# Designs tried in a protein design chat: miniprotein binders against q9h3h3. Part 163

Target 1, 235 residues: q9h3h3
Amino acid sequence: EDGFTAEHLAAEAMAADMDPWLVFDARTTPATELDAWLAKYPPSQVTRYGDPGSPNSEPVGWIAVYGQGYSPNSGDVQGLQAAWEALQTSGRPITPGTLRQLAITHHVLSGKWLMHLAPGFKLDHAWAGIARAVVEGQLQVAKVSPRAKEGGRQVICVYTDDFTDRLGVLEADSAIRAAGIKCLLTYKPDVYTYLGIYRANRWHLCPTLYESRFQLGGSARGSRVLDRANNVELT

## First folded at step 11 (miniprotein)

Design MC6
Fold by ESMFold2-Fast, scan of step 11:
Formats: C-alpha cells, structure tokens, sequence
Structure MC6 (fold): chain B 235 residues (1-235), chain A 100 residues (1-100)
C-alpha cells in the first residue's frame, strides 16, 4: 500500500529526525533511573505528535538510549554527500564496492540492526531489554520510533560503530539475542541512509548488508547471520 | 499531450532539486531555498490539475518532502536537506519513467 512504500517510510523518518528526541543519557543520568524512565515512556504509548492522554503532550521524533561510552561519530557526512553527487555526474559505475569505499574515505562507518514490531507489550519488552543492554555497556546506542497516528509497526535501531568490522556487527547481534530478542533483524550501513538509498533504487543496490534469524532450539545467544550481498551464511 | 506536459513539469522539478543540491554544496542556502520553493510551486500546480489518483499521491509525497527540505535548511541541517532532496529526485524520476 501507499502508506508502506519505501519513500513514505523514509519521509516519516526524516520528519522524526527533525522533531525533539526523548533521551535517556547514561553519560549523565544514573543507571538506577532507567527502569522508572522505561515505565514512564513505553514506546507503544508515546505518541508521534503528542496527546494529553499519552506520556507526551508534545511531538516526539525518537526515543533513544545513549550508553556511558557513547561518543557520536558521524564522520564527514558533508564530504560523503558531495562525493556522491560528483560520482553521479561523473557517469562512473555505482556499485556496493564504490559506496563502501566512499564511506571508508569519509569515515561514515556507523550502521544499525533494525527490528520491526507491532505496538504492544512485546515491543515495550524488547525495547526495555535493548535499553538495559545499552546502559550496561553491551551495546553503544539505540532508538525506537514512537507510535504513529495511523498505526503500523514501530522500529528499534541498534547502532554499531563500523559496518566494515564484521566481528563487531556480529557481536552486536549476539548482545541483542542475549537481551531476549528473537525476531528477524536486518543490518543497514548509515551510508545508505545518508545517501537516501532504499529498496528498489535505480542502482540495484541492496542497502541491507546482513540478516539475522533466531536459531530454533538454540541458546538465547544463537542466531543465523546471512551476508545478503554474497548470499553466504556467517554463523 | 497532457502526459507529455506532466512529464515536462516533473522533469523541471528534478532539475530544480538537482540545482538546489549544487547550491547547498556551495553554501548558497538562500539560493537553495528559492529553487526548492519553485519546485514546490510546480508540484502544487500538478496536484491542482491532475486527476490520476496514484500519480497525484506520489506528487503529494514529493511536495511534502520538498517542504520538509525547506524546514531542514531553515533548521540549520543541510545534510538532512540533501538526503530529502535525493529521495525527491528518485521518486520523481521513477514517475517520469512510468509515464514513458
């Protein structure tokens, strides 16, 4: 449907980025306050544009948790975008390798594991597990979307520092699984987000680099991770 | 034809968005805003004259995004404005191809 197209979802994400964020910052807030904060602001009840009956009266774009060691490192996004625009006008081939090299050159290396869940207790429980893992130092930073007025699934994003560091990406997956998460996870480098690349783009690029599925009959840490670009199982 | 006229207007939106990206890259934010405003005017005209529901909804999304790009520039976030303009350009280019 129209409301679920990649362009529509990207538009909503861009709007959310520009609205105020609701943040638990473990760098300045005692970890002992996290449980009360999570109880006050469950993502299934925090409304995108505010409602006197919800936890927020004013718009909230994202609900985020910053770990004690979190140090924002977006790299040179301006340089990346300028180089991308020059690449397009150059007529040279645009491939996954070209984007990877552009990202490395401009130090735009962060990426994220994504999970989509319907509003409800399962979403709130999953977010609480992720938030605790961030505050305890097993993950660096995470955010979750508030509930949209028209409904639909909400997204939890768990960030890693370097999408080219496969072991680091897999360690984050393990930490997510250890937090009790069993749903499908997909991993997207932020370079694709900064360049506005989504599914069904004209360059036939797959912005999803990895896919993680919970391993049936395994431990809470068990998962199967697939390299989507090479169609190779990593775990 | 009406279809050819629509395609020409959509092509103008792409050109204006691409010129806005160049203006942002060079730090000419006032010029970028004016180019985006011109693209908004064209999108609004298309919406007023267009009867095709599916194409109209896509142009309405492009209009929403163009207005968002203006807000991003005014908020001091040219990086966000560029991302939004990339999305607009691809969305409108897809529409142009579907019209051929």
Amino acid sequence: as target 1 above (235 residues)
Amino acid sequence: SLKDELRELLEEIVELAEEALEAIKEGNLDEAKELIRRAIEIAERIIEELDDEEIKRRVELALYLLKMALRAIEAGDPIKARIILYIVIELVRLLIEELK
Scores: ipSAE 0.725, ipTM 0.878, lowest interface PAE 1.0, mean pLDDT 88

Design MC7
Fold by ESMFold2-Fast, scan of step 11:
Structure MC7 (fold): chain B 235 residues (1-235), chain A 100 residues (1-100)
Amino acid sequence: as target 1 above (235 residues)
Amino acid sequence: SLKDELRELLEEIVELAEEALEAIKEGNLDEAKELIRRAIEIAERIIEELDDEEIKRRVELALYLLKMALRAIERGDPIKARIILYIVIKLVRLLIEELK
């Protein structure tokens, strides 16, 4: 059950982005300090709004790890949003191809693999594996949500620079699997997030481009990846 | 009724947030801060008196954002405060509609 509207989800996302982040930045911090940092801030224990009994007394929006080569580039989000508004008022058809073209034109190319896990050991173990892969250079950047007041699932986001680069997206999936992750993964371009397009939208667009399912033994990649847009298996 | 009283309090939060947003646009930051503080007081009162955990959770999010808008003004970022207030208005309006 989704208890929130798209507007509520957008507000929660905005609040999380504006609140302080707990960051391990491998560009300025030695890799040898990572294990101590992970032990200090397990995501199942870090609370969204702070609690004296948790690792944080003040609000935390995200827990993030930046790789040594990480260089943030969100593109021209303002130009993208203006072009999207113009497209909507023009009455022209809105399709996945049109959104892809807007994203390319405005250089809003980043995307992310998402995994949703309940608070607990499995979440903390998964995050530790992802964080180590980021610090070791197998992934570029990742973040995990803190624990919500009511509980519920937490999300790990593993970013890639370019959602149009299929090879790069698949390489990130392989690195996630190599880190020991076995749950369902879905890949979403950030362009859909910036434009407020979620699963149930008026344009009937699917914001998920790829889906990855763990495969037990017999695969070097450790998973089967489906291209949701073209309904074709890539691995 | 309790439901009608809740709707009236939520509508007052929206009105205060809308007035604060206009005050910021006009450069009246002290007025905006006072309007936001009044909205915070109403949200805190709802949270203390309300038994419905789902509605309480949504009001807690609005309260959190109102406090963020206040801090944004205090830190010299009125543009951020306007964005936050716009989000608060949308959130509370949606909750009001659900209560009909």
Scores: ipSAE 0.013, ipTM 0.293, lowest interface PAE 8.9, mean pLDDT 83

Design MC8
Fold by ESMFold2-Fast, scan of step 11:
Structure MC8 (fold): chain B 235 residues (1-235), chain A 100 residues (1-100)
Amino acid sequence: as target 1 above (235 residues)
Amino acid sequence: SLKDELRELLEEIVELAEEALEAIKEGNLDEAKELIRRAIEIAERIIEELDDEEIKRRVELALKLLKLALRAIEAGDPIKARIILYIVIKLVRLLIEELK
């Protein structure tokens, strides 16, 4: 989240998007094939740049699962970027509300729940749960990073269509929890990513909208979701 | 020395990327593409000649981004190209500082 780390992470993410993806596409592949696919490509063993000893000999940017109803809707990212440049040049105040308006105007509404896990059985088990929820229709789409050469934590991203649709964001959180996930989750709108806005930016904007913590006791499958920007509990 | 030559080549990449960024700002997209292609050639030369695996990886990352910036201009998205070039400039400058 420091300047150096943020720029390096942004570069790695852009490179990953350009490299081939390993995709289970439930729109064209029977759900019965998922378990075999998950066994063949566990995220802890798939290497970022390929290795003859791993499941892949060639680079892999992401491992993804597309749901049956998944329809990509990235919006007008180019228009968003042009409007952002114009806003900066105008001298008008840059606030979360202003960015939200730009995102709505240009239909760049997707966002994602993020979880970071160390390579190993727990990561592979978590990904399998998420992938099954996607194929069963409880989530729309998800991806997980492959294992980096230097090691470190891997990330699972679970996408929703519209970060302004609070109910939809909360439904995704519930589905993630129902899949057995108990770690901390954070939710980030893609608009911040497309504009290169990370934590510790010069506008003092927080790109994380929601935080979800597993709660046992109050509800069997409950979680505590906080609206980070307004410091308001939603569940 | 090899490190002095490497630093000079990395500095040339930064200069070309900065010139490309200004060319985009001025609407000179063909000039920007040519400057990016020159930066790509230098990065490819470094990768071919250098034995240091960590430095090679850093330069390979910059190379991938330079190619992405070129494709962005070709796809009619010069603003995306600017964002990418800014990241390239920062990454290569940091590598130069580590080599001092």
Scores: ipSAE 0.188, ipTM 0.654, lowest interface PAE 3.0, mean pLDDT 86

Design MC9
Fold by ESMFold2-Fast, scan of step 11:
Structure MC9 (fold): chain B 235 residues (1-235), chain A 100 residues (1-100)
Amino acid sequence: as target 1 above (235 residues)
Amino acid sequence: SLKDELRELLEEIVELAEEALEAIKEGNLDEAKELIRRAIEIAERIIEELDDEEIKRRVELALYLLKMALRAIEAGDPIKARIILYIVIKLVRQLIEALK
């Protein structure tokens, strides 16, 4: 059944977060160095567990770019976890609204737009566009997964600081589209990641809050955004 | 049978990881490290002897996390080690269930 998938995904996510990251930090590194860094570490060639034939000989969990104004605020993750255990024991319904309230109470507000792409030129080109948007100030922070040993799609994550700030979430979507990205995007609050809400979760919750689809020849936005939590279109 | 032997080895990994969690909670870090090293040895033996690539990949992930837990204790972060071991226990229990 689906239970194994949820536990396996949680284990892999934890391993990736705890392994070393390759970071371009625009707070301390000149923007002129970005193109050389992108050429050195294309995500289609950086290997998850290291390989002497790749750009990295040691494990890499994530490849990331931090914007000049990036200030990490993870909130009270320990308090969130304690409240989550209490909620599960209480028998109270577990819903998107309940999770949102836990996140607000503990200031665990960050979230991310996700895009999944096959390894290759299109992934590397998409990542380069996102990375430049971050360094130029249109986005705050982004990361991309390295290439897995058994191949598969890689993920680009573009973060916003507050998933409850609808305008901020939509502005990030617009900036992604302006960078030339046309694939499907989904938005996931970090609270869902910390609590292990993946596709095969026990509560049968949708693992993402928003979905963005590219629309050619549309308005200046260039996309349709659906709010899955409330089942309404935002654009 | 090979499947029964594999299940017993996976169950031993879970027991060692659970004992390591308790040792960390009690401040017995040297005991926790020894228990984790024993779990690593079992996982390495499974990987060396097993032909099933899908099961092997899952055990490889557990091995990787066990090594991370050991490094976390060595780096002075026993809370991090506890979280990793909890994930290892859940992952290996799911693999045992899949083998029934």
Scores: ipSAE 0.016, ipTM 0.425, lowest interface PAE 5.5, mean pLDDT 83

Design MD1
Fold by ESMFold2-Fast, scan of step 11:
Structure MD1 (fold): chain B 235 residues (1-235), chain A 96 residues (1-96)
Amino acid sequence: as target 1 above (235 residues)
Amino acid sequence: DPLEELLKKIEELARKALEAIERGDKDEVKKLLEEAIELLEKLLELVTDPELRKRAELVLYLLRMAIRALEEGNLIKVRIILYIILKLIEQLIEEL
């Protein structure tokens, strides 16, 4: 796959993480203020690098909502990076299983459900639904990318504390569906993000662990979840 | 050719900035980063290809971010940003 494209995407992700975030923090802000905040910062209008005609004049890396119970995952990212370098040098196979063990050893366990939508009403509506679910306590934390200079799809990320906790991952999927989301969702552990595992990766790893498709005809959960690595249906 | 020459100069400045960080010379790091920014702004005046412009703009953005991290006293962050800048510049040169 195109190594230049993969490295460019990694650099953009790093820059977004380091730039200022627009945050609605339910730990310190009343839930009654959420609707006004969402109206002020619709993700289809917030620009990545700032624009006098947009809601922001300065760069914004992410637009995020923190739930009332949100507590940051501390993990040992530095130890993970060192172990990753050692793994690549060792000649051992790089598989989902070895990455899972690195993540567990270094307590880098968070992960996220991802959805990609074009800028517009559907993106803003989906984000509003997710944000309300976070503030109401059905989800813990979420973020959405701002609009890129060239356009393109934006991503909503809905986080869970532990990607090895399958029940927790599935409960988050259920809450996303209950918020009205019907598009394809994929689940990615943060360890893959820290190590630069994207669609174009040199190890040919599937960059996601699960996928969720909306189920027409009404299951209690509203979706079918597939374990992508093992091709096994979980719901 | 002029684009490649400018990119090589920016690469040299970024490498020297890494060396200055190892010595703890913040004033030299800032000077080198500011010079790299000036050369990259000059390069952007010559870039006609939209994809090259987008990638060069990202490098410019990262250079400015490195200066902010330096002013915050976060040298680890400056080093990480510079490693990424060097990798992006290397790939830009190969693309020419």
Scores: ipSAE 0.016, ipTM 0.483, lowest interface PAE 5.9, mean pLDDT 83

Design MD2
Fold by ESMFold2-Fast, scan of step 11:
Structure MD2 (fold): chain B 235 residues (1-235), chain A 96 residues (1-96)
Amino acid sequence: as target 1 above (235 residues)
Amino acid sequence: DPLEELLKKIEELARKALEAIERGDKDEVKKLLEEAIELLEKLLELVTDPELRKRAELVLYLLRLAIRALEEGNLIKVRIILYIILELIEQLIEEL
């Protein structure tokens, strides 16, 4: 992107994490209630800071769906960050491999598939498909940003437990495609987020590990997945 | 260059804040963040270029967000915000 925008979006995402969330939690809520909840809170209409004309009068940071088997494990993020600060003073090279090892050591393994869509019917339809896949058990957890005042693109995040488990990452991609999603997807491990590594960082690291493009041509998985770090096709 | 000097001082305060977090000294973190805000407000009095001003205002917003995260006891978020602040300050210094 434009660079400056990436840092601004990161700041807004961090503020959103600290504001209240709208959550459908399939661990405690019957699946039969999902359609009504989706109709009540379509992401194209839920406003970031509340509006009398929207479904919410109060601020909403994220709209999320937790699957029945969802068990959050963020790992030892504090230990990861302390080790990161020590690494920067050690003189050791900072590479994708070094960060991967840091993440493994501290069990900070989660990551996410990202998709960006303009507010409107297609966003709401995509989110409904993802939410149903989560409640039905094909995906574990997902969230979507509310509508900003400017009407810029919104993001849907679909999480996986372990970014080093390529089969698990690919299975999540397949489930997203099976839900009817055809847009570009990019995969980012949460370790980069916890270390504040975004676009054009000083270490020249690409935080995006995988990229998925929809394929009409007959892939059994429904998409072509590229390993961006090694520049090899996985499907 | 007075702008570069102020940016480097703000950078030093942000790095000291990370060290204070490591020691568990939340009062020192708050003090350092407040000092960084004061220096950045002085920097904004000197900057006239619209793009530079906009980016400096983002750093100010992030410093205030870091104080909010600190008040909520979320040191993970404080660290993430400080990492981004340091990245932005480095970019600003390179563009002077």
Scores: ipSAE 0.674, ipTM 0.866, lowest interface PAE 1.3, mean pLDDT 89

Design MD3
Fold by ESMFold2-Fast, scan of step 11:
Structure MD3 (fold): chain B 235 residues (1-235), chain A 96 residues (1-96)
Amino acid sequence: as target 1 above (235 residues)
Amino acid sequence: DPLEELLKKIEELARKALEAIERGDKDEVKKLLEEAIELLEKLLELVTDPELRKRAELVLYLLRMAIRALEEGNLIKVEIILQWILKLIEQLIEEL
């Protein structure tokens, strides 16, 4: 599964990023228009490559909602990639700590909570809840993948500005749970995405930093959060 | 063997397209990308393995994306896409 699988997934992600996005931008669009937009573009019906009879005739890479305070900051991705090539050539061990230092040095700090759901009502309902939380200011920004040609699961990504800010990551988890989301969540820093750290990577790194599981009748947060790298319960 | 031969021809066309981008020769880039698409469609007629087909279909999609970016006048985007096409083709050749 190694580097080739990671390169393929990275190329698919690059293609999605470069294709047009369907965006509800709360910075320029009244919140009252959100429900109509969600009804027009349910993610279970929006097709990745366009299809007669779907909401889109042309390719769609992502369906996204930007909050009123959203201010994108990608950091120095080019510097990050150059430093990554140097690190691999150096023979220095590649660990979560060295990747974290690389990310901090190049200001590539964003990360995301991921949830994977089959196409259908539950996906559309979950996305609507997340989108409303973004527009209402409880979350900063989110996106959901369109329906794949092969009919696999779709992914909802809920972003935070700084993956090293543990409290901010946990606050986003709480907001996701408050929006009614009960499925498994995993948290991945964008630095791992840029560097191609996916499942079965050759460095044997866990591809996600945190895992969140819903608690039936549980705590006020509504979830149990585990730090996967250190095997420590945070909640 | 015939799959490897077709992939190597597509790889050469993609490398030539990248050189044409550096010269700003949009007409040559379009011609080379269209030839690469034709060869890749021919390759897909020969592919029986589902995983190899999926990977080859991604390369075909990226070639079409490069043509779209070229028509939009975004040469930087075309260059990035071509670099990814070359990486994917090199890995496909290694796995045959």
Scores: ipSAE 0.484, ipTM 0.831, lowest interface PAE 1.8, mean pLDDT 87

Design MD4
Fold by ESMFold2-Fast, scan of step 11:
Structure MD4 (fold): chain B 235 residues (1-235), chain A 96 residues (1-96)
Amino acid sequence: as target 1 above (235 residues)
Amino acid sequence: DPLEELLKKIEELARKALEAIERGDKDEVKKLLEEAIELLEKLLELVTDPELRKVAELVLKLLRMAIRALEEGNLIKVRIILYIILKLIEQLIEEL
């Protein structure tokens, strides 16, 4: 069953990436239009496959905000996938370290902070805060999942350029906390997503590199960040 | 079970597509994927169970993604998508 769960998660992710996205692009749209756009497309009401009763009648894979300086760089994903096939046939162990080296070699460096929230006012408020931080330049890019028909939590993804750049990862965490978000955050490098490493993966790898917990009064940062792979506290 | 027979045929086409990838026969891969899409669209006309329809619709999206990846020349991505499709079809057959 673990194998089925991992393949199903990968399939859902691919389907969402294929479907149309609702995008506020600060590179081409004035920041003054953001509040109206957020009011038109609250993520708790945008449906995954469309509904005449929702803001969308057609399928939506993701709701995204691109910052003014955002420049997409996915690296050499094709070369990464070829190297992954070679690694699997080589007999070398599949570890966080070998995946990190593959990512560096093929310049697939982006990653994201993930937060899971129930549909409702708190999700919409959190997304609005993140979207404003992106448009104002404290974050580079973010997206949020639409509401699934079967219910469940929605996910907000906040991207950074380089998962090996610890300072950049921590700066994004600080900006997320400054937006008022107090839930658990986990950080996943995009290389794990491209290679199908999800919660129930075949290689039994932890699907995230970092974990951030809100800390009341103990830190000026507002959070405590842990490196999960090395079990080292970063803040 | 007519649904099981259709799923097994789609599974056969996906396995043949993987074999065509190993041979580097891009035209054959595209033909097999297009045939699988036609059979899956036929299967969706017969499926009334909401959970089975959900997974079948997901397989349809993945087949279309495989064709796009093939046209982009990314054979490794096509292989990964086909592996996921095969696992989902195996689970659908088990649920019948």
Scores: ipSAE 0.099, ipTM 0.594, lowest interface PAE 4.3, mean pLDDT 84

Design MD5
Fold by ESMFold2-Fast, scan of step 11:
Structure MD5 (fold): chain B 235 residues (1-235), chain A 96 residues (1-96)
Amino acid sequence: as target 1 above (235 residues)
Amino acid sequence: DPLEELLKKIEELARKALEAIERGDKDEVKKLLEEAIELLEKLLELVTDPELRKRAELVLYLLRMAIRALEEGNLIKVRIILYWILKLAEALIEEL
């Protein structure tokens, strides 16, 4: 059952990536237009498959904001997938370290902080804060899922260029916290996504590389960050 | 029985569509996808389980997405979508 669930989640993610995106691109659009765009497309009201009563009549896969310095680089995903199949056939142990090595070799370095929130004012407020941080240059790029038919939790993804750059990952966490976000954050390298590694995978790998929990009056960063792969608390 | 028969026919059509896309036969791909959509619409009339319905609805959505990608001339996207249609159809058959 878990294998089928992972495949279904991967197919849904693929469909969302292939459907049209609603994008605020700070590389070509003045920052002064952001507030109007956020008011027009609140994620709690934008529907995944379109609805005449929502801001969109047609399907929307993602709502995204690109920062002024955003330059997409997915690396060699095809080479990564070929190497992954070879690794599985080789009988060599599949560990976080081995996946990290494959990702570095094939330049598939991006990753993302994930937060899951119920549809409503708090989601829209959180997204607005993240979007402003992206446009102001504190974050590079972010996206949020539209509302699903079932009305379940929506996800905000905040990307960093290199999951092996711990300082960059921690700086993104700090910027998310500065935007007023207090919920649990989990960090997933895109290499795990491209290889279909979700919870309940056959190799018993934790798909979360980093975890951030808000601490009221705690650390100087406003959160406690754990490296889940190495089981070490980061400061 | 009827549900399993419809799923197996949809799986067969998806396999044939993958073969047709490798040959560059866009007209045959479109015909096979349209036939699969008709069968899947019939299947959705028989599905009572909410979980199976949700999965079947995703397959239907992907079939329609594949037709749009084909019309746009993006054969790489069509191949990727067909792969996932086949995988989801196989998994649905195993759940029966």
Scores: ipSAE 0.471, ipTM 0.817, lowest interface PAE 2.0, mean pLDDT 85

Design PK1
Fold by ESMFold2-Fast, scan of step 11:
Structure PK1 (fold): chain B 235 residues (1-235), chain A 105 residues (1-105)
Amino acid sequence: as target 1 above (235 residues)
Amino acid sequence: TEDEVRKQFEELIKRFEKAMELVEYLLEMAERAAKNGDTIKARIILYIAEKLAELARKIIEELKKLAEETGNEEFKRMAEEAKRIIEEAEKRLKEVEEKVKEARS
């Protein structure tokens, strides 16, 4: 039971990354077209494997918005995967520090703030806010999962270039809050995603580095950010 | 009750069907990755597909147990069909695995 969820999430993530994406690319498309695109492809209605009754007839892995300054850098993912296989067979301990070292060595540095929402109006509204922030230049890039066949929660991912750059990670959190997002956020480095580190992983690693909770009043950032590994408040 | 056992059986069938859909889709992705020369990616996808197939086998064990405990002929037939489906998926997994090995070696 518990193991099924972890393996299922890993499998879905790999398949989604390889399937076609629906993209609004602000590098080549005028910002004035965003509202119409968001209305055409609300994530609560776009289906993962296609459906005649949905906006898409063919499979969609992700719905994404690229900012005007977005420049993708995936690093050496093949080298990372090969090193991960070697590490698993070596008998060496698998720790956050070891994974961080592998990520740096192979330049797989990107990471993301995650929010999980049920399909519906609140998901579509949150995505629209994030998408506008990306197109306006306050965030660099974001994506949202399409609706699964079984109707489980969907995820919005807001990316930063370097998970080791704490200031950059915190600046992205501030921009998400400024876009009107009030739900729980967690931050996950892409190295964890590529290697299948989820909540019920067999190495008992915390699947996220940071947690952000909305704070009413007071702070200019609008949130309280916690370092999950050390249980230390950063804001 | 009879209704509660039926719900449990139907939930297991639904989980099995979901796992089989993912396995089939992952096998297609692994074959595409291998054809594109990305044999490392293909091997990782195959590993995930194999783990999902193992979990699906455990679901079939539970389905068989429920069918035997209830004596329900419909449950027995559904469990037997599920067994046939996973056996076909396992054969396809082995076929894709061999194609990946041929491309790599």
Scores: ipSAE 0.019, ipTM 0.426, lowest interface PAE 4.8, mean pLDDT 83

Design PK10
Fold by ESMFold2-Fast, scan of step 11:
Structure PK10 (fold): chain B 235 residues (1-235), chain A 106 residues (1-106)
Amino acid sequence: as target 1 above (235 residues)
Amino acid sequence: DREELIKEAEELIRRFERLVELAEYLLEMAERAIKAGDPIKARIIIYIALKLLEQAAEIAEEALRLAEELGDPELLERAEELLRRVEELVRRAERLLEEVERLKRE
C-alpha cells in the first residue's frame, strides 16, 4: 500500500514464493520438535534476504507449518492465467463474480485469512499459537513472512481449501480466535493473489472477500465476520 | 514551494530504490534459474523484472523533471544517475533474455 503498484506487489509475492521456505512439516516431523523449531526461527528475527546475524544467512521467502493432513492443491494456475489474459482482452466486465467463476472453472479454490503484525514478541507469540493449532489439527496450513529490511508489518496467512465454502472459512476464523488472536483479519482467495488483485488494482475491486473483527458483546465474545463484497454480516 | 518539490523528489527516489532493489533481486533469481536449466522460469522472472524497470524509468524521468524545475545541480546529478542505473539493468535483463533463447534451442 505504500504507493506500490499491483505489478510490484505481484512481483514481491512471486519472489517470496520462489525463494526457499523454512518449513515444519507435521506429515514427516514429530510434533514434539515444533517448540524447538519455533524457538530457532522466530519470524521477527528471520530476515527476508538473509543476514549473518539472523537465524538465516540465505534468503527466506516464507516460514511455514504444514498440518498432518495437509494435501496441497493449487488447481490449474496456468489455465487460470491464460483465461485471465483472454478475459482482459475481451473487454468483458471484471467483477468478483467473474473472478469467482474463473477460479471454479480452473479449480483454484484455496484462500487465506491474513493478519498483519509489527515485528516483535507479539508477532512471534501469535505465530507460535497458529503453528501449534496447525500441528494439533485445528488448522490445515499456515505461513508467515520474514522480516523485511527496516520495518513494516509482517503477515501471517492461514489457509483453507475452498474459499467458496463459507462454513470452512468461518471455522478457520474460529480456530484462529481460539488460538488467542485478537487483531483484524481479512480473507483473500488465492485466485486474487495469482491475478494480482491488490489494493491499487485497476478494476477497483475490494482485494479481500471477508473481514473478521474481535469483539466482546454482552454475555458472549468472539468475532464478527463481514462479507465485504456484499456488505453483509455473517456472524 | 521549493521545500514541497524537494520532498516530492525524495519520495520518488525512495520508490525508485525499492523497485530497482526488487528488479536486481529478480535478475539474480533469473540467473540462478538459467544455471539450473530452467529457461521457462527464467523468462517469466525476466519479464516481471522488465515491468518493474519500466516503472522505475518513469519515476526516474519524473525525478529528472522535478530536478530541472528546481534547478538544483545535486538533484539533477542524482536523477541522471537513476536513469543510468535503470538503463544498465535493462541491458542486463536483455542479455539474460538472449541467454534464455540460446538455452531453449539446446
Scores: ipSAE 0.014, ipTM 0.361, lowest interface PAE 7.0, mean pLDDT 82

